# Designs tried in a protein design chat: VH-VL binders against Probable carboxypeptidase X1 (CPXM1). Part 19

Target 1, 162 residues: Probable carboxypeptidase X1 (CPXM1), of Homo sapiens (Human) (q96sm3r113to274)
Amino acid sequence: TGCPPLGLESLRVSDSRLEASSSQSFGLGPHRGRLNIQSGLEDGDLYDGAWCAEEQDADPWFQVDAGHPTRFSGVITQGRNSVWRYDWVTSYKVQFSNDSRTWWGSRNHSSGMDAVFPANSDPETPVLNLLPEPQVARFIRLLPQTWLQGGAPCLRAEILAC
Key: E = the ipSAE of ESMFold2; O = the ipSAE of OpenDDE; V2 = 0.75 times the mean of E and O plus 0.25 times the DockQ between their complexes.

## First folded at step 16 (VH-VL)

Design n1x (from m2 with heavy chain S102R Y108S; framework fv_enfortumab; at its last fold request DockQ between E and O 0.78; V2 from the best seeds 0.00; counts 0 for: pae E 3.4 > 2)
Fold by ESMFold2, fold request of step 17:
Structure n1x (fold): chain C 162 residues (1-162), chain A 119 residues (1-119), chain B 107 residues (1-107)
Amino acid sequence: as target 1 above (162 residues)
Amino acid sequence: EVQLVESGGGLVQPGGSLRLSCAASGFTFSRYNMNWVRQAPGKGLEWVSYISSSDYYIYYADSVKGRFTISRDNAKNSLSLQMNSLRDEDTAVYYCARWGYRLYRFDSWGQGTTVTVSS
Amino acid sequence: DIQMTQSPSSVSASVGDRVTITCRASQGIDSYLAWYQQKPGKAPKFLIYAASSLQSGVPSRFSGSGSGTDFTLTISSLQPEDFATYYCQQANDFPRTFGGGTKVEIK
């Protein structure tokens, strides 16, 4: 495919550029929502294996600040890495912004409605979704729509961008 | 208690092939991203290759891309490096290294296995 | 690739001396830098991560500082067990790259 990773896995995107609507704990904060991140061994570890929103969060989102206008082309997601818990997002929407205040969504070309991307069905298998049309923006949000029944919205991600 | 034990090094002719193995114990191997790092005689450290815990993501240094293949067998707790088309500059001690879940560093290393490519 | 330039390449020092090793990155790497110690015939052992955070069990005579492109490892009072080669390593992007090393020899 065309655009390379933005750098969530590599750490080119620093922790300070990752934000979320909520987190279940410090060890499940947005700084842990990086593709291929590994959890520590303890339940409730300070270094857990995903970003997880609080279960009661009605509008969960995970946000990446690219720092400048960037051409976003795709998203890769994984579920939560953990020896104790099994959680993953099964679908999400994507939004973009230039100022982190006003947002627009990725649209399905054929229907004109917000695109809903199929996500994960297990903890580790990565799922790639190319955006219907690449978007130039500074900020990108992943907005979980559905997730493992009885669980919480948890993900690890990488962003493809030029 | 973490142990990484490399094997399979030896003397080989230029253009030859060699397969390195790394046996892991004392930790849940399938949960860790793994690497090969090498050190030529009298030289510094050079990262060679990376494989994610689920083995869906694999990266190589430009100097070995197309010639070396990293793989893992999580059921056997083993990491492997298939080295083909070996060159004099591949002569080095090869280390199996674990990338820590806290990030920023290689937190565990094997003792190394020596590969000598001699014309 | 991010290049790491390390200096000096070697130093000969006495027990109790202060030793300073520098590492420069070819581009900004924030504080994403680790320091390793390697004794002859042994694998590297990490000392410092995030530029300045000491690993548990590392003596307080070791300290790290810096951010951006310029980083320093200091051994405030050299001990006989500190003779080794020291490497910096950036963790800001793939591939992970190392400095050329600094060999510290005890007189």
Scores: ipSAE 0.446, ipTM 0.805, lowest interface PAE 3.4, mean pLDDT 91
Fold by OpenDDE, fold request of step 17:
Structure n1x (fold): chain C 162 residues (1-162), chain A 119 residues (1-119), chain B 107 residues (1-107)
Amino acid sequence: as target 1 above (162 residues)
Amino acid sequence: EVQLVESGGGLVQPGGSLRLSCAASGFTFSRYNMNWVRQAPGKGLEWVSYISSSDYYIYYADSVKGRFTISRDNAKNSLSLQMNSLRDEDTAVYYCARWGYRLYRFDSWGQGTTVTVSS
Amino acid sequence: DIQMTQSPSSVSASVGDRVTITCRASQGIDSYLAWYQQKPGKAPKFLIYAASSLQSGVPSRFSGSGSGTDFTLTISSLQPEDFATYYCQQANDFPRTFGGGTKVEIK
């Protein structure tokens, strides 16, 4: 039934292992990009309901450090949990690295192009994407490509590894 | 006011079954990850099961795997625990517990419902 | 599984005493640790988080400290209403696990 989660939802992956290219606020930082996490009830809550990249970020990414070489097999995404805002990524790319400096993408075997994964169409329904080919790496990045019109690139995620 | 009300506890023989229910009110139930936590008489707390808000991930303690089934009905603001093949060691007060969104903890608990497994 | 070793299992104390409860995790759990208070016949109540964060309504005499594997709950000056059983709980992974509890009793 697939590979187990790396531990974003469970908190096995600590906050220090989550990074991002940018964040709209602390409450929307990478530490809040955990699957099935929920926001507080206040707008701009310190504990908001997703990672959200800044508007001016032209190449946003959400990064997970597995801490050691890990065989990544899939990604699960949600949009932003919020009582105030609708934001969700609708597509993303995936990259891998062993040193956080050199990156390679998940590619379609048939086309050789970077795979673009469909993401969410609502904030709460988890969307599973299996990687065309599992990749062994220490770091994995999700790179939002498209998101809700009028919204921001926001996501919650879980990484599958086995 | 956040309220969780458990029901369904009772006396059952070993090998029997019970279905616990937790009625939630005072908050948007569908937004929250929910849990069952139990406490045997005179003993400590033991986490039993977790179900995510999206009903995507479910986890069980090893002690109940294969015997207990957690489920939720967000439309009815209800959490359930189907307990089969009950054992003496399952005797406990069973609490419905909400997982918080800030500091990661069980921030709300029901009053508990008592399950007694005895011959 | 992450084991939480809580000590002492019980402590006899008097009103005004300083009480310290310790929890040790079998592995590093960062700061993902919560403390609960439970009184007889009642459900547990969330008390404080490891990073000394207090829940609204929790008296300032309660404080938490620690990170990694060692955590402490301190009651600076025990009050009559503080006689209860306290539990630590790690939130770093499933299964969620609790310490064995510490019963704070009247001396």
Scores: ipSAE 0.938, ipTM 0.959, lowest interface PAE 0.5, mean pLDDT 96
ESMFold2, look of step 16: ipSAE 0.252; ipTM 0.734
ESMFold2 (binder alone), look of step 16: mean pLDDT 90; pTM 0.897
OpenDDE, look of step 16: ipSAE 0.129; ipTM 0.741
ESMFold2, fold request of step 17: ipSAE 0.082, 0.394; ipTM 0.681, 0.793
ESMFold2 (binder alone), fold request of step 17: mean pLDDT 90, 90, 90; pTM 0.903, 0.904, 0.900
OpenDDE, fold request of step 17: ipSAE 0.016, 0.937; ipTM 0.591, 0.958

Design n2x (from m2 with heavy chain L103Y Y108S; framework fv_enfortumab; at its last look DockQ between E and O 0.04; V2 from the best seeds 0.00; counts 0 for: pae E 10.8 > 2, placed apart)
Fold by ESMFold2, look of step 16:
Structure n2x (fold): chain C 162 residues (1-162), chain A 119 residues (1-119), chain B 107 residues (1-107)
Amino acid sequence: as target 1 above (162 residues)
Amino acid sequence: EVQLVESGGGLVQPGGSLRLSCAASGFTFSRYNMNWVRQAPGKGLEWVSYISSSDYYIYYADSVKGRFTISRDNAKNSLSLQMNSLRDEDTAVYYCARWGYSYYRFDSWGQGTTVTVSS
Amino acid sequence: DIQMTQSPSSVSASVGDRVTITCRASQGIDSYLAWYQQKPGKAPKFLIYAASSLQSGVPSRFSGSGSGTDFTLTISSLQPEDFATYYCQQANDFPRTFGGGTKVEIK
């Protein structure tokens, strides 16, 4: 057990392999959705510590291209690291694809429906969710379902894979 | 190879309407944020409008707000721009442009379609 | 809105010359700037992203530099195919804005 990180935190997964449905700004883009990434601490710093979808984005998603077929086993999420305000995703679904066009979801065996993973309740505490069954795919998407009331879907993530 | 082909340009009187279309091929259209960018004769480039991949997020330049409507049909791989209440200053070549998601640039452009607004 | 001021508006140059084009943003945009080349009657073609990173297939005679508010595009030894108009574009926020363009023409 204990599959290693794919490499969002370490930068082994390059920025070009991260995509999102939308971003509030460049400083909140998918390249900032890496576990433990930090905001700037002073006025005028343009980089913040998360990916944040646009507030009006009704169907937000954050996507990682592993570059080859990969056995995904888990997801770790954090909220937004910021001096501006706090935001976090409180639940999400996970989807997989081999071609970035046809997607299938992680399923809850008990209900037979798409699994909904409980996520964060504060900006910094990481939350691990193991997939009910590991999935072999090239692409993995996190699809925020709920987030902090009055806020935006913001997250940092790491993917566990063997 | 990424291909973007605009159509629907033409001559129209002030106050008139025109609908531009852009046919996309060679990439997964539904994954990309799309834009219209225009260029008046002998002038520089001006961003006109943006639509997100899901068509939820839409932005317009101030000069066209309330007159232009961007839309997309992901099943048909098409982008559209409905232009109403056209003015002389809307005369331009209109480009369909794909927004590169990683580094925030227009990484692919169509050849453009010409809109001329004159009496 | 972030205004992009590009200079000069035109440059007359000969093959082999070094050409420098300047772009200034009205507020800090870090390195989130792209450069495009446009030939007459053609659509723009992107050259440089993130201020200094060359796109695949762009000749190494092109280089970009700068951060914050002041940026440059340099062509170290001008070639016949480089006569075109060049535009900068900020990638930091909406609306996406371009510089006014610099036409590089045969002297």
Scores: ipSAE 0.010, ipTM 0.485, lowest interface PAE 10.8, mean pLDDT 86
Fold by OpenDDE, look of step 16:
Structure n2x (fold): chain C 162 residues (1-162), chain A 119 residues (1-119), chain B 107 residues (1-107)
Amino acid sequence: as target 1 above (162 residues)
Amino acid sequence: EVQLVESGGGLVQPGGSLRLSCAASGFTFSRYNMNWVRQAPGKGLEWVSYISSSDYYIYYADSVKGRFTISRDNAKNSLSLQMNSLRDEDTAVYYCARWGYSYYRFDSWGQGTTVTVSS
Amino acid sequence: DIQMTQSPSSVSASVGDRVTITCRASQGIDSYLAWYQQKPGKAPKFLIYAASSLQSGVPSRFSGSGSGTDFTLTISSLQPEDFATYYCQQANDFPRTFGGGTKVEIK
C-alpha cells in the first residue's frame, strides 16, 4: 500500500549505514534503531531495543545512508523496546543530504518552515509520517525534538522510499 | 520457559484449506515478531511468512502469496496461518518460529504440525 | 531473493573428527547469518550466529567464521550428539532463506 520500506527492519540496510550523533551505549547505538527490533532480557546488554542519544546531546540525530540517491517519502517510528525503561520520541524533524555535510530540511508547504513530525505516545505502536514532499537524497536524518518527559530521545525507525 | 505449540495440521485434498494455530507461552508474545517455517518430507527448511509484533508488516514467500494468510491475536498469545488452495508441494511440517533480535535468528521453535496435501 | 548455497549436502565422519560446513550467499549479507542444528523428528535449534562462537549453551567445539558471501561452520571435534543436519540462514532481507542443509552422518 504505499512506498516500500528501505530495509531497517529487514536488515537490508546494514549496520555500517546507520549513524548517530551520540549513543548511551553500544547496545543503544544506531544499529539498534530498527523498526520492531527487540531488546535482550538484560538491561544494558549488547542488544538493546532502540537507538538512544546521550542525555547531554543537545542536538541528537539518527542517520541512514541509503548508499545512493534515493527518493524518500516517509518515516515510521517506534519508541524503545525495553522491559526496564520507557523512552520514546514525541516529535522530530527530518533532514536530507547528498554528501553528509550539507543538509536541508523537510519543510511545510504552507509555512516554508522545517516540518515537525508527531511521533510516538507509547513504546510499540508504529507511527507513520509521510513527507510533505518526497525528497531525493542519499542521506536522511531524524532529529528528535521532544521526547517523553524524564526520559531520553530513543527511537526505532523505518524509512520509506520509492 | 518459552513454549510454542502448533496445531491444525492434517490430511487435505488439493485445492482444500487448513488453518494452523500456534499457542505461545512463557514470554511476552506481543513484543515479538513471529514466523511460519515449513519443511517438506526429507527436505530442507523454507521460510513461509512473517508478521511483526503489531502486525504492521507482513511478508510471504512467493510460493504462498495469495493463498496463505498470517495473523496474530496478541490478547490470546496466538499465531495463525490460513492456508487456502493447497497444493501437493505445500505438504510439510509447519513450525511456528519466534524471531529474536539478539542475534538475528529464529530463537524459538514449536514442535511442528504436519500438513499433508494428497488426492 | 538471496540464495544460500550450502556444501557439502552430506558428510560421513567419526567421533573426534573435524567437520567443516560452508554456506555461500548469492550476494553480500554482511554478517547476518545464523546456523541451526536439527535432529531427526525434532524442530531446528539455533546454534550460532555468524562468526560468534561465544554463545550461551553452545559447546566450544562449534565455531563460525566468515562475512560477506562466504561462511563456515566448524566442529573441531565431533561428538556423538553432533550427528544431525545443519542449516545456514540469511537474515539480511526478506524473504528469509535457508541453505539446503548438511547432514553429518556417522562413518
Scores: ipSAE 0.909, ipTM 0.947, lowest interface PAE 0.5, mean pLDDT 95
ESMFold2 (binder alone), look of step 16: mean pLDDT 90; pTM 0.914

Design n3x (from m2 with heavy chain D55G Y108S; framework fv_enfortumab; at its last look DockQ between E and O 0.03; V2 from the best seeds 0.00; counts 0 for: pae E 13.2 > 2, placed apart)
Fold by ESMFold2, look of step 16:
Structure n3x (fold): chain C 162 residues (1-162), chain A 119 residues (1-119), chain B 107 residues (1-107)
Amino acid sequence: as target 1 above (162 residues)
Amino acid sequence: EVQLVESGGGLVQPGGSLRLSCAASGFTFSRYNMNWVRQAPGKGLEWVSYISSSGYYIYYADSVKGRFTISRDNAKNSLSLQMNSLRDEDTAVYYCARWGYSLYRFDSWGQGTTVTVSS
Amino acid sequence: DIQMTQSPSSVSASVGDRVTITCRASQGIDSYLAWYQQKPGKAPKFLIYAASSLQSGVPSRFSGSGSGTDFTLTISSLQPEDFATYYCQQANDFPRTFGGGTKVEIK
């Protein structure tokens, strides 16, 4: 219960600080990957309910620029909010950077491998993952590893940071 | 400092081929979707082609589809446009342009390289 | 394809004049419109994103407005460095399309 939300849900983190590897459409862009965001009522409108990577994106990622060195301690994820579609990420890795060029991963110290975080199993239930060790960096990426069969990597997120 | 430097332009006969290159520096090239945009002499801007950061998702303007091939090499920070079966209407300055995800615009442009197609 | 109709094609104006440029989309694009400035022999430079948000370092005499299909770029008091060609561009769908341009010329 250590660090507070960085501000994806609250909009304290502006849209210009959110980037992604790809998006299926503008209405599923990184600016929609904010915890508890809700879709508009019409399928295909500009206000869909998550970030969703393109289907063919082999290395999907969702990135937050905190703007300065920041102590990241955890991640909260949700699936896609939609009355039309069910999509959610079921596992992800986390990476950090100080310059958006060189990245290092959150590690599982017992195995020495990158930590893989269990994510969502439904559209709305938030899932908290505390990092094995908090990391100081400017940028944080979520890298979907698995997602709902037959679907796309879609998520909404909040970052816990001091 | 973000830099995009185009090369490979020149004079070519109709039906000929050219390969344009764009060298990128000052940013993580593999994170960005890249584009070619052209401008015919005395005319406005026309989007030509797009390639996603991974190289998997590719779009072309109808006027160039089947004749032009966009590609990228993320290890070498380079973007390329192979132009085949060139026509008079392909005469233009060709710009390498970076697409900004969150701001929904072409946020960085190269200086352009000139392609002239004439008999 | 989303057609972008830009008006006027040129404007002759003096330093200090108010200049208004309009851009109309053939279908709704919400606020996903950018404005660019281009000087002869140079690549375009972006000015405004999301219809009305000024890029850092752009003088406050530039403003954008509109949503849906009708958009306006205004230069409230034209300066010598503002003589250029201006383009709108929609960010809603592929192909990305530009307006035809508006050349702002010194009178």
Scores: ipSAE 0.008, ipTM 0.479, lowest interface PAE 13.2, mean pLDDT 87
Fold by OpenDDE, look of step 16:
Structure n3x (fold): chain C 162 residues (1-162), chain A 119 residues (1-119), chain B 107 residues (1-107)
Amino acid sequence: as target 1 above (162 residues)
Amino acid sequence: EVQLVESGGGLVQPGGSLRLSCAASGFTFSRYNMNWVRQAPGKGLEWVSYISSSGYYIYYADSVKGRFTISRDNAKNSLSLQMNSLRDEDTAVYYCARWGYSLYRFDSWGQGTTVTVSS
Amino acid sequence: DIQMTQSPSSVSASVGDRVTITCRASQGIDSYLAWYQQKPGKAPKFLIYAASSLQSGVPSRFSGSGSGTDFTLTISSLQPEDFATYYCQQANDFPRTFGGGTKVEIK
């Protein structure tokens, strides 16, 4: 069963603790980047089905504030829930911080380079990635690296911590 | 029109089993997270179980963990609750409840099906 | 688990009265709070959200307020069809939990 979820799906993590580098709209803001959240029925709905970064955002990120030092152990991602559009992240990096100013990355054990995690290949199938090494930090960021061609970097997520 | 119709309730002895079903219509069932909520006679509401739209994630109330199993068949627009090792305190009306996409609430409820556990 | 405490458990009121129901969470739940109305022999019906967001078809006499731990449902002018039991429900964590209910009875 592993480590428990931090609470993006359950809403234990409040909207104010979710931030992003950019958002295409309010309905696609970081508060909608929650695992298993569902979109409305209209395109551009106030309650859309993911966080989506703006197209011009060259370095998109989705941030979760755990509120206190937390041992992050894994990440679960989904694509965008939508009746109109297909968007999902296909790979991402993970960064950690204690002050939201200085960041360090999750690194591969072998190469020492920032790890690139495979993400989704469809909108709804959740993809779990365990961190090579659990990290203690207050903040965690998901940094989309690649996404569906012709689409936008959109995701829903859950963070695992123990 | 959104419709949820529960069935499968009845009288059962302690330790017995029942399987509840919820038939959904009037909406795209596969796009919604679903729940069971129960209400004992003359008492308040108690959340029982949650299942995500794709069925990958499930949560239970502590009072039913290990005894109840929630499942769904999106192709048949159905939600189920297998109840084993039933206890007197499981006596209740059981509601199928849809989790809305806006705000955070149960936006649609069935009429309920009655489960009575008694020796 | 988050406990939700409603008060009062029951209230007797007359048509036209202002009715106030309080719901308190055992811990901060931000604004993740929904109110439901239930009439005898019927399923609960979603009424309003904490930030006074109204369900389509819900009369304007119903309003919600509060955040954090303390929430209030107000019926500004009670109507005959409003006699029912009302429940609050937190959506801030699993397990989802309800208040004990408030029965609004005719005086």
Scores: ipSAE 0.934, ipTM 0.958, lowest interface PAE 0.5, mean pLDDT 96
ESMFold2 (binder alone), look of step 16: mean pLDDT 90; pTM 0.905

Design n4x (from m2 with heavy chain Y108S, light chain S53R; framework fv_enfortumab; at its last look DockQ between E and O 0.68; V2 from the best seeds 0.00; counts 0 for: pae E 8.1 > 2)
Fold by OpenDDE, look of step 16:
Structure n4x (fold): chain C 162 residues (1-162), chain A 119 residues (1-119), chain B 107 residues (1-107)
Amino acid sequence: as target 1 above (162 residues)
Amino acid sequence: EVQLVESGGGLVQPGGSLRLSCAASGFTFSRYNMNWVRQAPGKGLEWVSYISSSDYYIYYADSVKGRFTISRDNAKNSLSLQMNSLRDEDTAVYYCARWGYSLYRFDSWGQGTTVTVSS
Amino acid sequence: DIQMTQSPSSVSASVGDRVTITCRASQGIDSYLAWYQQKPGKAPKFLIYAASRLQSGVPSRFSGSGSGTDFTLTISSLQPEDFATYYCQQANDFPRTFGGGTKVEIK
């Protein structure tokens, strides 16, 4: 059964607790980076179907504030929900923080290097990644590393915590 | 035009079982999270169950946990609710309801199907 | 679970009257609240989202306000087609929960 979701899909995590390095538009802001969220019927809708970083953003990140120290155990990602465009992240890193200033990465046990997690290969199939080691922190960031060629770093996510 | 059509309601004795179905059309069913919401005679609305678009997450109201099972067939644009161990308090009109995330609400409802549990 | 307390349970009003319905959540739900209208023998219909005035197709006489725990649906000038039961619903967590409803009846 695994660890329960933090509440991005359920909306337990409020919009104010979601931040990002950049956004292509309001409708593609971090508040729309929620698992299974859907776009409107028109392109550029105020309610679009993912968080999408700006193309010029060299170091995009999506941040969730758990509000208190939380044991993060996993991440679920989707691509962009859209009737017009295809965008999804194909890999990402994960970072943690207690003060939103100092960050440490999720690392592989074997190499000690920051772990790179495989993400999506289509817009809608949720992809679960368990952290090599659960981390206690207040903040968690997803850092897209690669995404669909010709597309943008867009994702929807849920965070697992227990 | 978005359409949701429920079926499968009827009269059943306590302890009995029913299977409700919801046929969806007019939209890409596989994109949407679906729900069952019920309304007892002369009473208010009660959320019953949720199933995500890819069947990844499922949630139930405490009142139906362990007795009801929600499922979907995206290929057939169909939502189902298997109801076992039915009780008198399960008597209600059962609605199939689509969840919309543009605004977080049930944006589409079926006409409902009536379930009556009585001795 | 988040409990939604709706008031009044019923209200008698005349065409042209101002009608106010309130909904209180047992905990803060930000602005994650929807209102529905239901007429006898019919399925509920989504009416308006809290603090949203941008909903297309909804008559301007309907307005929503509030955030946190206290929300209000206002019908500025009641029309004959507005006699119905109204429900609030929180979208902040599972289980999704509804208010008890407010029946707007003709005086």
Scores: ipSAE 0.858, ipTM 0.931, lowest interface PAE 0.6, mean pLDDT 95
Fold by ESMFold2, look of step 16:
Structure n4x (fold): chain C 162 residues (1-162), chain A 119 residues (1-119), chain B 107 residues (1-107)
Amino acid sequence: as target 1 above (162 residues)
Amino acid sequence: EVQLVESGGGLVQPGGSLRLSCAASGFTFSRYNMNWVRQAPGKGLEWVSYISSSDYYIYYADSVKGRFTISRDNAKNSLSLQMNSLRDEDTAVYYCARWGYSLYRFDSWGQGTTVTVSS
Amino acid sequence: DIQMTQSPSSVSASVGDRVTITCRASQGIDSYLAWYQQKPGKAPKFLIYAASRLQSGVPSRFSGSGSGTDFTLTISSLQPEDFATYYCQQANDFPRTFGGGTKVEIK
């Protein structure tokens, strides 16, 4: 597909455009869910190494506002960057919206059901998932479905968009 | 103690090539994003290139795209910059710089290696 | 590219003076700005990150402020070791860009 990064890693997408259903702490908030972000060992624990939803969150999601209609083509995910803890999402769904109120999912072409994307199996290795069909929307959500047993849904992400 | 030691600079004619190396010690090199930053004589700082800790993401300044190649060897704690088709405007001190954790700054710098492109 | 416009280009000052240096970004960069000090023949040394946070070991006479596009570095009482060139640097996007530098000289 060849679409470039939207700008989560580079900070082209500002913190104010990232939102989540919940966060375990400020240092694990959506502003930390950026690909290749690393925990702030030198600067204290306010700068942990991923977005992590609360344990009790039954419907976790991580949301990016592209700021304008954008052709989304793919998602790259990593687990949590930490020397102390292991957490990662192992599968997720993707949803889109133009108004952040009504959402539609990326569909599995053969079944017509929402696609479930295989995600991570370790903290650092990035995993690319191309969308079955690119979608034009303003908002994109990642919805963790499964994650490391005994852990929490934690991820870092980049969005590919043209 | 974080240490970054650049090498490989020298005098080169226009159109020539050089390979710069940066030896890293005192930290877990494979966990850090690395950069090259240069400074022409009497001029300010110019970012040149970036490589992520896993080498999946690589970026270049427009002034060097297609001519320079950044690479890393995490097993040897080494960062490299292959510079081809060198021009007079590439004359500079080249710094190896460590990108800090998510506070978005260059937190450690080498002392630099000088590249002079002149006939 | 995000252009960083730094002013003044030089400042002549005496020990004990208050020195201010400004940096303007061509577009919003939130607080993703760092300040560096560079002495002749030496590599830059970072002083301030996230616009206003001092690195450990940086004297409290240094302070930073600003958000969005307008940022300042202040040295409240200049010391002999503070004569150097200072650079701002944005981290909001690639390429990472620096201001043109401000040389603080002995008056």
Scores: ipSAE 0.014, ipTM 0.618, lowest interface PAE 8.1, mean pLDDT 88
ESMFold2 (binder alone), look of step 16: mean pLDDT 90; pTM 0.906

